VH-VL binders against Methylated protein MJ0556. Designs and how they scored, part 10

Target 1, 173 residues: Methylated protein MJ0556, of Methanocaldococcus jannaschii (q57976)
Amino acid sequence: SKFVKLHLVRTLNKYKELQKIRVKDVMISGDVIITTPEKTIKEIFDEMIKHNISGMPVVDDRGVMIGFITLREIRKYMTSHPYLNVGEVMLKNPPYTTADEDIITAFEKMIESNKKLDQLPVINTKYPEKILGKLEGIIFMEDIIKLLYENIIKELKTLVSFYNHNTEIKIKY

## First folded at step 1 (VH-VL)

Design n01 (framework fv_navenibart)
Fold by ESMFold2-Fast, scan of step 1:
Structure n01 (fold): chain C 173 residues (1-173), chain A 120 residues (1-120), chain B 107 residues (1-107)
Amino acid sequence: as target 1 above (173 residues)
Amino acid sequence: QVQLVQSGAEVKKPGSSVKVSCKASGGTFSSYAMNWVRQAPGQGLEWIGQIIPIFGTANYNAKFQGRVTITVDKSTTTAYMELSSLRSEDTAVYFCARDEGYYDSSFDYWGQGTTVTVSS
Amino acid sequence: DIQMTQSPSSLSASVGDRVTITCKASQGISSYVAWYQQKPGKAPKFLIYAASTLQSGVPDRFSGSGSGTDFTLTISSLQPEDFATYFCQQYNSYPLTFGQGTKLEIK
């Protein structure tokens, strides 16, 4: 029981530590695969399959993100209208995060979105003229889950392992 | 299987217009784009524009925008390209070309070509 | 517009030769390149798409390679029916653009 209590406290403290981790510490900032509003959904479907991705930011000629497009939107039109432009199909007001947001809030945005995104674009909101800002990176749900596994799930596995043992463990605390 | 058949050769005066047809037969048709490409004598290929038959949506090369109109008659599976204000530089063979398949953004089927000659 | 530059403009070769035609894009176009063969008085024939994928029914002596800006069409062992003009085309962005063509002639 004391052992279980100690590990619960450790798990809660690890969760608090995770709330201090920022998107910029986890995001991919180089080699972000992007598209533009003038490409066709047929063209970017090939790109998504080639790179094994389910979505990509849509940027203008200045690198400002103006939308986000996913396989979900593409599948709706692909077989009937493959030559629709990305700009016609994209989500114009996608969920997004910023470099300084915590990873737990970013994760919750992915989960709670009615679009069920596997990733979020990371934008610089310091541009006064745009609601959507300059693209700085992308953060993947799988990278957040991996980080959660390393910091929370390992502690949970320790607790489960203890419960499955009937060996007496002496704990002073 | 898929065949694109174009209308016959045309001789036009400068300032007039020409309308070329491209009738599709065989295969799946309405969801694929129909493109128009021209080739001046001894020269390379130049893309004019496209139409998606089911939508009726046309997209044009800016070089021709304002002079070209691409339309489709779904009942006869025929695409049309009309080019107005003809100049001698518009003398070329005009081809229709179609895509097929979801990976394919290139022209897998071509019409035989229509020669348009613009001369006084 | 993306400019496609082909080299050489013409090439003389013999049956059995290995022939290479090059195409350079003015901007990065990933692998969105198609190759066409055109014989005098005929419409172009589709050979290759996605830079390296051979169209069904095209002989395997034809191959394509490249990504980004530099692309190559190779005919490994030239046959009499291969004497034609070859064109590359980018389909990464609008307007769609073609190379100026490479005329392959018998020597």
Scores: ipSAE 0.000, ipTM 0.440, lowest interface PAE 18.6, mean pLDDT 80

Design n02 (framework fv_navenibart)
Fold by ESMFold2-Fast, scan of step 1:
Structure n02 (fold): chain C 173 residues (1-173), chain A 121 residues (1-121), chain B 107 residues (1-107)
Amino acid sequence: as target 1 above (173 residues)
Amino acid sequence: QVQLVQSGAEVKKPGSSVKVSCKASGGTFSSYAMNWVRQAPGQGLEWIGQIIPIFGTANYNAKFQGRVTITVDKSTTTAYMELSSLRSEDTAVYFCARGSEYDYGDYFDYWGQGTTVTVSS
Amino acid sequence: DIQMTQSPSSLSASVGDRVTITCKASQSISSYVAWYQQKPGKAPKFLIYAASSLQSGVPDRFSGSGSGTDFTLTISSLQPEDFATYFCQQSYSTPYTFGQGTKLEIK
């Protein structure tokens, strides 16, 4: 039908516009909550609860990101070994994104990661410390989901409503 | 500059234990992960586990959990892998390898020469 | 666990040939892949990290490519010292896992 075709085309066009949005347009930079490898997981757990976050970049003395610590990893040891250092528990090879990557690819990295990440560190890979690179920011899954809802899911709800209405009418006389 | 030197070949009976050493020289010992990887004759590489000497914390492949213990002696810059309850399927060359942080991962940039462990009755 | 599958298991080639070895991950692992070379009776040698970055000291005839699940190692012009077994490794999550190896043999 013409109605379904119009809304499908509209949904596809909105998806194309979303592919143009870059991580740098959505990420937070400056004031990123970070930690260091020598802090204890108890200290970091308390900080995560205070700031309502589930993960932090781990940086060394020079501000280079060397890993990522998540609430999931902390929970494994918190009860038995609360004074383990962040460096012992952190993800040394976390997924990450860059400022110029599109938000759909960044979202897919979060979803495909088996580490259950709610966010990705944003790093500058151009500068050559042979580790993860300089931290530029952080991007949250919730911010990407909000954009997907506003631009895609609302259009799909319209299509579903049309489908349901038409299906019901066909059996009612 | 960095060298990893392992202990010599071992022949063991089923049910016994083996302890292999890996002495590191050159470079920094404490801040790099020391990994253990084995290779059965004609087969691929299998990761056993790692230890980060500065922390003393070991992480094991679940396949070996309960049978393997990885330790370090920081004073002699030596890592050890002890494998218990040996079976014939444990016959392999055992390598130690230094894990270093690189872009997109931890990779094994220096390797010991390997220690042949033969488990036979 | 992430399974790494290499193909082919063996490959015959001549000096000067262009050789490609493939590695497939059981799930998406971005660029968290390294390649190693192993000669008979020796420990593996680190060649490539981050799927495509050449380790210092490794000849530029070696190159890597790929992302996600499919990765390749290419030797642009095979030399006599390149006849060896090649392994891919994922560093995306523990336990770290390797492909079963590809043996490169003289034709």
Scores: ipSAE 0.000, ipTM 0.453, lowest interface PAE 21.4, mean pLDDT 83

Design n03 (framework fv_navenibart)
Fold by ESMFold2-Fast, scan of step 1:
Structure n03 (fold): chain C 173 residues (1-173), chain A 119 residues (1-119), chain B 107 residues (1-107)
Amino acid sequence: as target 1 above (173 residues)
Amino acid sequence: QVQLVQSGAEVKKPGSSVKVSCKASGGTFSDYAMNWVRQAPGQGLEWIGQIIPIFGTANYNAKFQGRVTITVDKSTTTAYMELSSLRSEDTAVYFCARSYGDWDAFDIWGQGTTVTVSS
Amino acid sequence: DIQMTQSPSSLSASVGDRVTITCKASQDISNYVAWYQQKPGKAPKFLIYAASTLQSGVPDRFSGSGSGTDFTLTISSLQPEDFATYFCQQYYSYPYTFGQGTKLEIK
């Protein structure tokens, strides 16, 4: 009860600061590991294992993202048909974000997805000739989770501790 | 080493008011709550109320509500307890005591101020 | 209000004795209990919080136990300086309340 007001104000200020963080501030824009639709799923599987990644944007020769390929989808066919092309297995309408979207909205897109994604592609929706848009980068769920934990979850734990000890109402966990 | 030093003994008539001070020294004042507790001669301890200096919020025992006011002067690191409409049963030693954080036990106590109410 | 009742109200003991003082709350207060020692003419001295956690600088012969409604303060081997009045306090809810005290006297 001594610091509840101060910690509540601090939590609100940290949330306000998180709302200012854009995808472009957190995303990887250089050396993004990508693939193309004509590669085989065996070739891409070996590449994913080598680089310890679970997904890749699929781009055409213009740099436009046309899909997203995941390790989960590849594993369905790898044993029976390792010669299938990436273009035949990829998600053709994956979830995506943009450079100017806030990281909380991007995180919510990942959570709401019915696919098991560790990352979200970042595209330029202003590209004039596009289906999905020109690839600008990739943003990882783990990077967003780290920001949420450090700024919000730790502060909330402190507030809950003060509340449970210094009030007549107790919260059960 | 934090110490709490209280003002000196008071002798008051029924119906008057008394204001007791408690000065903190040697530590961070605003990080702690300041409590007031009294003890009648030969009796036990009775909690009057507390103030949390960082918020300026005071909480009182309902028994004293309307007669007690606890305040703080941050510039002099001093807490005050004012008790009005004094009665003979208010004769007691009045202690200030600090508490901190989520255990709220009273770890440092003032030396006490004797208040005698008699006609 | 939560009532704190100590037992016994007084006891006589000799140096070296094991002494036990009990404190009962009128309702469940979890472990939100502190213990204080008070000598005549002095302010109370903080001994224990959270029912069983010793304040730094308090001798190891002091210990606390209990949860819910029943709490105990134990002095494993009584020393001359331990003759005093002992109070339990709940800080579970406002108003904070104290037991009536247990006066520990020399036999």
Scores: ipSAE 0.000, ipTM 0.428, lowest interface PAE 23.3, mean pLDDT 82

Design n04 (framework fv_navenibart)
Fold by ESMFold2-Fast, scan of step 1:
Structure n04 (fold): chain C 173 residues (1-173), chain A 122 residues (1-122), chain B 107 residues (1-107)
Amino acid sequence: as target 1 above (173 residues)
Amino acid sequence: QVQLVQSGAEVKKPGSSVKVSCKASGGTFSSYAMNWVRQAPGQGLEWIGQIIPMFGTTNYNAKFQGRVTITVDKSTTTAYMELSSLRSEDTAVYFCARELYDSTGYYPFDYWGQGTTVTVSS
Amino acid sequence: DIQMTQSPSSLSASVGDRVTITCKASQGISSYVAWYQQKPGKAPKFLIYSASTLQSGVPDRFSGSGSGTDFTLTISSLQPEDFATYFCQQYDNLPLTFGQGTKLEIK
């Protein structure tokens, strides 16, 4: 139907617009909550609960990201060994994104990882240091989902509702 | 089922070193940490340090001023505590104690060795 | 270091009595406290962890409670085999530290 075609075209156009949105347009770049490898997992657990976050970049004294610590990894040891250091428990090769990457690709990195990530660190891979690179920010899955809902899912929900209604009418007709 | 068996009593002179062993049997080795605790005659319990084999980590109580070394032989499931520069104040019973963190829960010192008496006498 | 202070240092009781031993941490330790029983000439025996969780095989007359800085071990109806020294231990932070012990003696 013409109505279905209109909403399909709108969904495609909104997807194309979303592909133009870059990580740097959505990420948090100031006051990123970070930690260092010598902190205990208890200290970081308390900090995560305080700030309602499930992960933190782990950085050295030069601002280079050396790992990523998640609430999921902390929980494995919190009851038994709260004094373990972040450096011992952290993910040393976490997924990451860059400022110029599109938000769809960043979202896919989160959902496709076997680490169940709620966020990705944003790094500068052009930094002349080794693997990972200088931390530039953090991007949250929640912020991407808000954009996906308004631009894609809401439109698809409308289309599905219309299709169900129209299918019912055609069966009766 | 799980048993920690320690080496026998030692009599040492001041300034010497002692190395106490703790052999674990009847359990898995990879999911625990081994701790060393001492008890001087008529006194309470004092933590010396630990080794966490899965991370290769050792942690020591600063009170022992770098004179303690804890190691593990994974092939024999045996932990060792070596204490150097012995003083009369080091006379105590030395215990090994296991921490376990597996799917059944957390057990901070669920099994203890029988203790090794170390006497430092001039 | 986190200091653990037990009260009382000794206690005399009779079989059937309700006994309470307290343990105070010098700073907040959430629920990261364990309790141990030690009989003369023996290694300590694990009783309780996470302030209130009983180890399998420990009789239900033993119970623990508390959070933050103040913790208690209770024996609801003392039995002959319960006469021993009891230690609390914090595992919130290194170094691991113990209370000085509470000696439970026959009245």
Scores: ipSAE 0.000, ipTM 0.523, lowest interface PAE 12.9, mean pLDDT 83

Design n05 (framework fv_navenibart)
Fold by ESMFold2-Fast, scan of step 1:
Structure n05 (fold): chain C 173 residues (1-173), chain A 121 residues (1-121), chain B 107 residues (1-107)
Amino acid sequence: as target 1 above (173 residues)
Amino acid sequence: QVQLVQSGAEVKKPGSSVKVSCKASGGTFSSYTMNWVRQAPGQGLEWIGQIIPILGIANYNAKFQGRVTITVDKSTTTAYMELSSLRSEDTAVYFCARDYSEGWDYYMDVWGQGTTVTVSS
Amino acid sequence: DIQMTQSPSSLSASVGDRVTITCKASQGISNYVAWYQQKPGKAPKFLIYAASTLQSGVPDRFSGSGSGTDFTLTISSLQPEDFATYFCQQYNSYPYTFGQGTKLEIK
């Protein structure tokens, strides 16, 4: 119907608008909470809980990202070995994004990751120092979800509601 | 709009365990970090620990040395604090309180009414 | 652990008085301090966080100040309902720790 087609066209246009938004437009670049490989997982666990974050970039003394530490990885060792160093527990090849990547691709990297990340480190891959590059910022899944919800999900809910009212018979069991 | 309602008073013998409940109503339960704080008669407040339901992670005050367990039942929106190997020094009012986060700040803005636990022979 | 020391332990005052309660941390905690009011037989009531930020609905006669190790709670003009015990609490590091409390009594 014309109603359904209009909502689909609007959803597609919103998706195209979102694809123009770059990671650098949404990321936190100034006050990124980071850690270093010599800190203990207990110290970092306590900080993550206090700041309500589930992950931190791990950087060396030059500010180059060498890994990423998550609450999921910490939790595996916290009860038995709380004084293990971050460097021994961290993800050594974490997913990452760059400032110029679009937010949809960044979101897909978080969702498709076998580590189920709530955030991605933003690195500068132009630096030839380490495989992971210089840390530029961090982007949180919740900030992307808010944009997706307001611009796409609400339109889809309207479309789904219209479809259901025209095709279903309500029977409660 | 969030309210916390705790279970009733308990009288326990030394060496036993007690499990106190704290039921949340209103708001999104999985978004709350729940604290447990106790107060002995005529004394100050002492933090026992917290649970972050969304992460399934509990953080404890080392003073309670493996004898405290904080859990959550998301289906009933209820947090629990179980304290084992009870001593007379554990006689106190036990409060649950939610942590609200504002940027980098955490504060306990909503409290349960308290549960009196008396440990006597 | 971070120790929070309150002074005085008790204070007698009259309605209309300006009252100041102090709280000292054993190490630097930036501004990560909250203040609570507790009346006999009741749970604590949240007043202030971040050393100086007042909770919505708390009367403007309450104020907090301080940073680092020294913190104060001030009631500019004491009202009858303000007679209670007041506690400071740090949330800079685990475990969370409270001051021992200041009992505000009718003079």
Scores: ipSAE 0.000, ipTM 0.452, lowest interface PAE 19.9, mean pLDDT 82

Design n06 (framework fv_navenibart)
Fold by ESMFold2-Fast, scan of step 1:
Structure n06 (fold): chain C 173 residues (1-173), chain A 122 residues (1-122), chain B 107 residues (1-107)
Amino acid sequence: as target 1 above (173 residues)
Amino acid sequence: QVQLVQSGAEVKKPGSSVKVSCKASGGTFSSYAMNWVRQAPGQGLEWIGQIIPIFGTANYNAKFQGRVTITVDKSTTTAYMELSSLRSEDTAVYFCARGRDYYEGSGYMDVWGQGTTVTVSS
Amino acid sequence: DIQMTQSPSSLSASVGDRVTITCKASQSISSYVAWYQQKPGKAPKFLIYAASTLQSGVPDRFSGSGSGTDFTLTISSLQPEDFATYFCQQYDSYPLTFGQGTKLEIK
């Protein structure tokens, strides 16, 4: 039908538009909640609970991200060694993205990570040291999901609703 | 604004050990790698090893493995390099130097100690 | 181990000269090269990192270039205080290694 074809074309065009959206268009670049390698995991655990976040970039005094600390990693040690430093527990080679990467690739990095990340640090990988790079921001999975929902999922819901009512599909499960 | 101050010159006999200190002041200690580099008379610079205090691990040049131990005392912000089984070829100026290396296999050194002359003679 | 070879081993120059020192790595090290200046009886002084990034406070007559295996340090107009030994250092892999040094002497 014309209706189905129109919404299918719109969904395709919306996905094409989403591929043009860059991490820098969606990321949080100010007031990023960060930590340093010298703090204890107990301090950082308390801070994560207070701010309702599951991860933080770990930065040195140059503003370079040297790792990423997550609630998942902290929980492994909290009951036995709450005095461990962030630097001892952090992910030293975390997944990351850059300002110019597209949001679909960034989303895939979060989804495919075996570390169950809810966010990715955004770094400048051209920083001259072999350390991860200068921290530029953070991008949250929920912000990408909201964009996917608004542009793709809503259109698909409309198509499915039309299909069910207009085609009289009978499911006997 | 970090300054590294090393211990004084030492004269040692072959077979003995030497322990050189490097006290950091005026900046962050634990977040930086502390490297040890030596220079024999009239020769170039040779990397001995490093310690990254926050990670609690030391890395050594294989040439010195088994003879060198690098440690830190966080309470006095002091790094130590102990070299054992000294021989005449260990006669050199030993420098401590702050690196910005949190990964294995990298690091440049932006702040240097004044050097400690170690002479091994029989 | 990555070997760093400097050329020349020594060089004589006059104040106002343009001087270039070359450093060659035995394998590709991207841009992970630092340069140091050392005066007799003193510790090395940090000049450049990432092959071409000048440390704050170092005069702009100093510059670095190169990538992969071939790197150069250039002093565009030599000053009296520049007579020293210069060392390159790779920080791509352990052990960290230095060039043998290039001694810059008054002509």
Scores: ipSAE 0.008, ipTM 0.534, lowest interface PAE 10.5, mean pLDDT 84

Design n07 (framework fv_navenibart)
Fold by ESMFold2-Fast, scan of step 1:
Structure n07 (fold): chain C 173 residues (1-173), chain A 121 residues (1-121), chain B 107 residues (1-107)
Amino acid sequence: as target 1 above (173 residues)
Amino acid sequence: QVQLVQSGAEVKKPGSSVKVSCKASGYTFTSYYMNWVRQAPGQGLEWIGQINPSGGSTNYNAKFQGRVTITVDKSTTTAYMELSSLRSEDTAVYFCARDFYDEWSGTFDYWGQGTTVTVSS
Amino acid sequence: DIQMTQSPSSLSASVGDRVTITCKASQGISSYVAWYQQKPGKAPKFLIYAASTLQSGVPDRFSGSGSGTDFTLTISSLQPEDFATYFCQQYNSYPLTFGQGTKLEIK
């Protein structure tokens, strides 16, 4: 059917348009919830619960990201060693993205990574003398999923509804 | 490719110490925790402890606390496990194992080939 | 310490069989269970983490399930290379602990 083909083409075109959306268009760059290596895991556990987040960037005095700390690692130590410093527990070389990377590639990094991360730090790799680079923001999987739903799923729902309606009409004939 | 290559088999007397090495290659040594696990003949696996190669911080199984020391040499990308006051019950194959990246820390994605330590007479 | 109890300690099966190995934790560990395969004279091989997530390169006939205290490893259609000892491991809290192992033997 010509209409089914048209909607499939529209769905593919929506996906291609989504590939043009950059991390910087979706990321949170202001008021990023961060921590420092000298804080205790007890302190940041409270912060994570307060902000309903499962991870946060670890930055030094210059705002350069030196690691990433997750709720999973914190939970392993909280009962036995609540006063361990973040720097002793954090990810030294976490997965990351950049402001100019497309959101589909960033999303794939979250899913295909050895770790199943709900978020990805956004760094400026132009700081070559530091391990990771200057922290520019954070991008959440939930924000990408919401964008995918609004742009792809709606079009797919339209296509499915059209197919079902046409199938019903064909059966009546 | 990731490789963990351990030192050769050792035969020790009761009361002595043994130091097993694990040379890592194919990845950034300081980015992953290193663990030590042993297996007595025909028995299951027993976790000994871990080290963060970046800072040198360690976490030991209480069963071995006071007898085990885990260290690293960053210049040679080598981890060491030293076990003192050896008993016949310490006869086992000792494995080094790389911690699977941080969110799944405590699981082991790459293992050394094992070092047989025999404690006898 | 969290104790991990595997059942059965040994199991005889034929190629093509569906086999299930169980693992019980002495307390709740959410989904923090890994499974390893070990062949005689070799180091363990990482199969599954987070109770049900298959490690890259592991055949999809292997699957894991469970949460809380009860976990299972299933091989849907046993192959000759699958005869080995299987271990579960909790990584919810320290010390890290393993099950005693289940030896899968040729029938």
Scores: ipSAE 0.000, ipTM 0.469, lowest interface PAE 17.4, mean pLDDT 82

Design n08 (framework fv_navenibart)
Fold by ESMFold2-Fast, scan of step 1:
Structure n08 (fold): chain C 173 residues (1-173), chain A 121 residues (1-121), chain B 107 residues (1-107)
Amino acid sequence: as target 1 above (173 residues)
Amino acid sequence: QVQLVQSGAEVKKPGSSVKVSCKASGYTFTSYYMNWVRQAPGQGLEWIGQINPSGGSTNYNAKFQGRVTITVDKSTTTAYMELSSLRSEDTAVYFCARGYEYLWGDYFDYWGQGTTVTVSS
Amino acid sequence: DIQMTQSPSSLSASVGDRVTITCKASQDISNYVAWYQQKPGKAPKFLIYAASSLQSGVPDRFSGSGSGTDFTLTISSLQPEDFATYFCQQYYSTPYTFGQGTKLEIK
């Protein structure tokens, strides 16, 4: 049907539009909540609860990201060793993204991570004469999911609803 | 045009110290870590340590156990590596190298030409 | 400390050959591997970072691959200027460590 063809074309066009959206268009670049390796995991746990976040970039004295600390890693040690330092518990090799990476690739990095990340740090690595590995921002999975829902899932729901209604009519009428 | 230019060859006696310089140009000196790496004759590369030129913080390879000091002079955009209590095993070519694209460590995109340090009696 | 072991330690090849050099880390270092080329009497030259990203100006016959503990440098069609010693480096954790080097020699 023409209806099905129209909505499939719209879905494909929306996917192509999503492929053009870059991390910098979605990320939070100001007021990023960060931590440092010398703070205790108890301090960081309290901060995460206060700000309703599940992860923080860990930066050194020059502002370069050296790791990422998640609520999941903290929970492993909180009961037995609440005064361990962030640097002892953090992910030293976290997935990361850059401002110019597309949001679908960033989303895939979160999904495929064995550490179940709800967000990715955004690092400046593309320009040789710029600050080395400095934190530019953070991108949240929920913000990408909202874009996927509005542009892809919502359109697909319309197609599925149409198909199911037509199928029932063929059986009952 | 990034350049790292090192001081000339040194011949030292055992027990003395050596200070090698590395003058940087063509980039913002304080935006990149400076690393020191050595290579003994016919051998592989060995990392000595690094400095953040902005804050002056250093990180040294434990193998050099209190013998190494890395410093910078921001006004001349020069890094220095001083190695004390020299032994014949310290005979090597010493390189400075710029750290780039740090996620939690540095790879070395530009290298100085090297400074030969010979320790002999 | 993370140990980096290269294989082979030396390799003889002819111009036009495809050559492969392997580097193994003693623990998972994700993609935090760089490759360097060193000619006799000269400083190392940077080739590759993040296991597979080629530096601007390096010929496209050079490529890198791998993740975790196993990494490979490939030269697809060896040229006379490629005879050199090649080093891998992990930059996952300090102290930064290098492989022992692979000397690529004329057959």
Scores: ipSAE 0.000, ipTM 0.466, lowest interface PAE 16.9, mean pLDDT 83

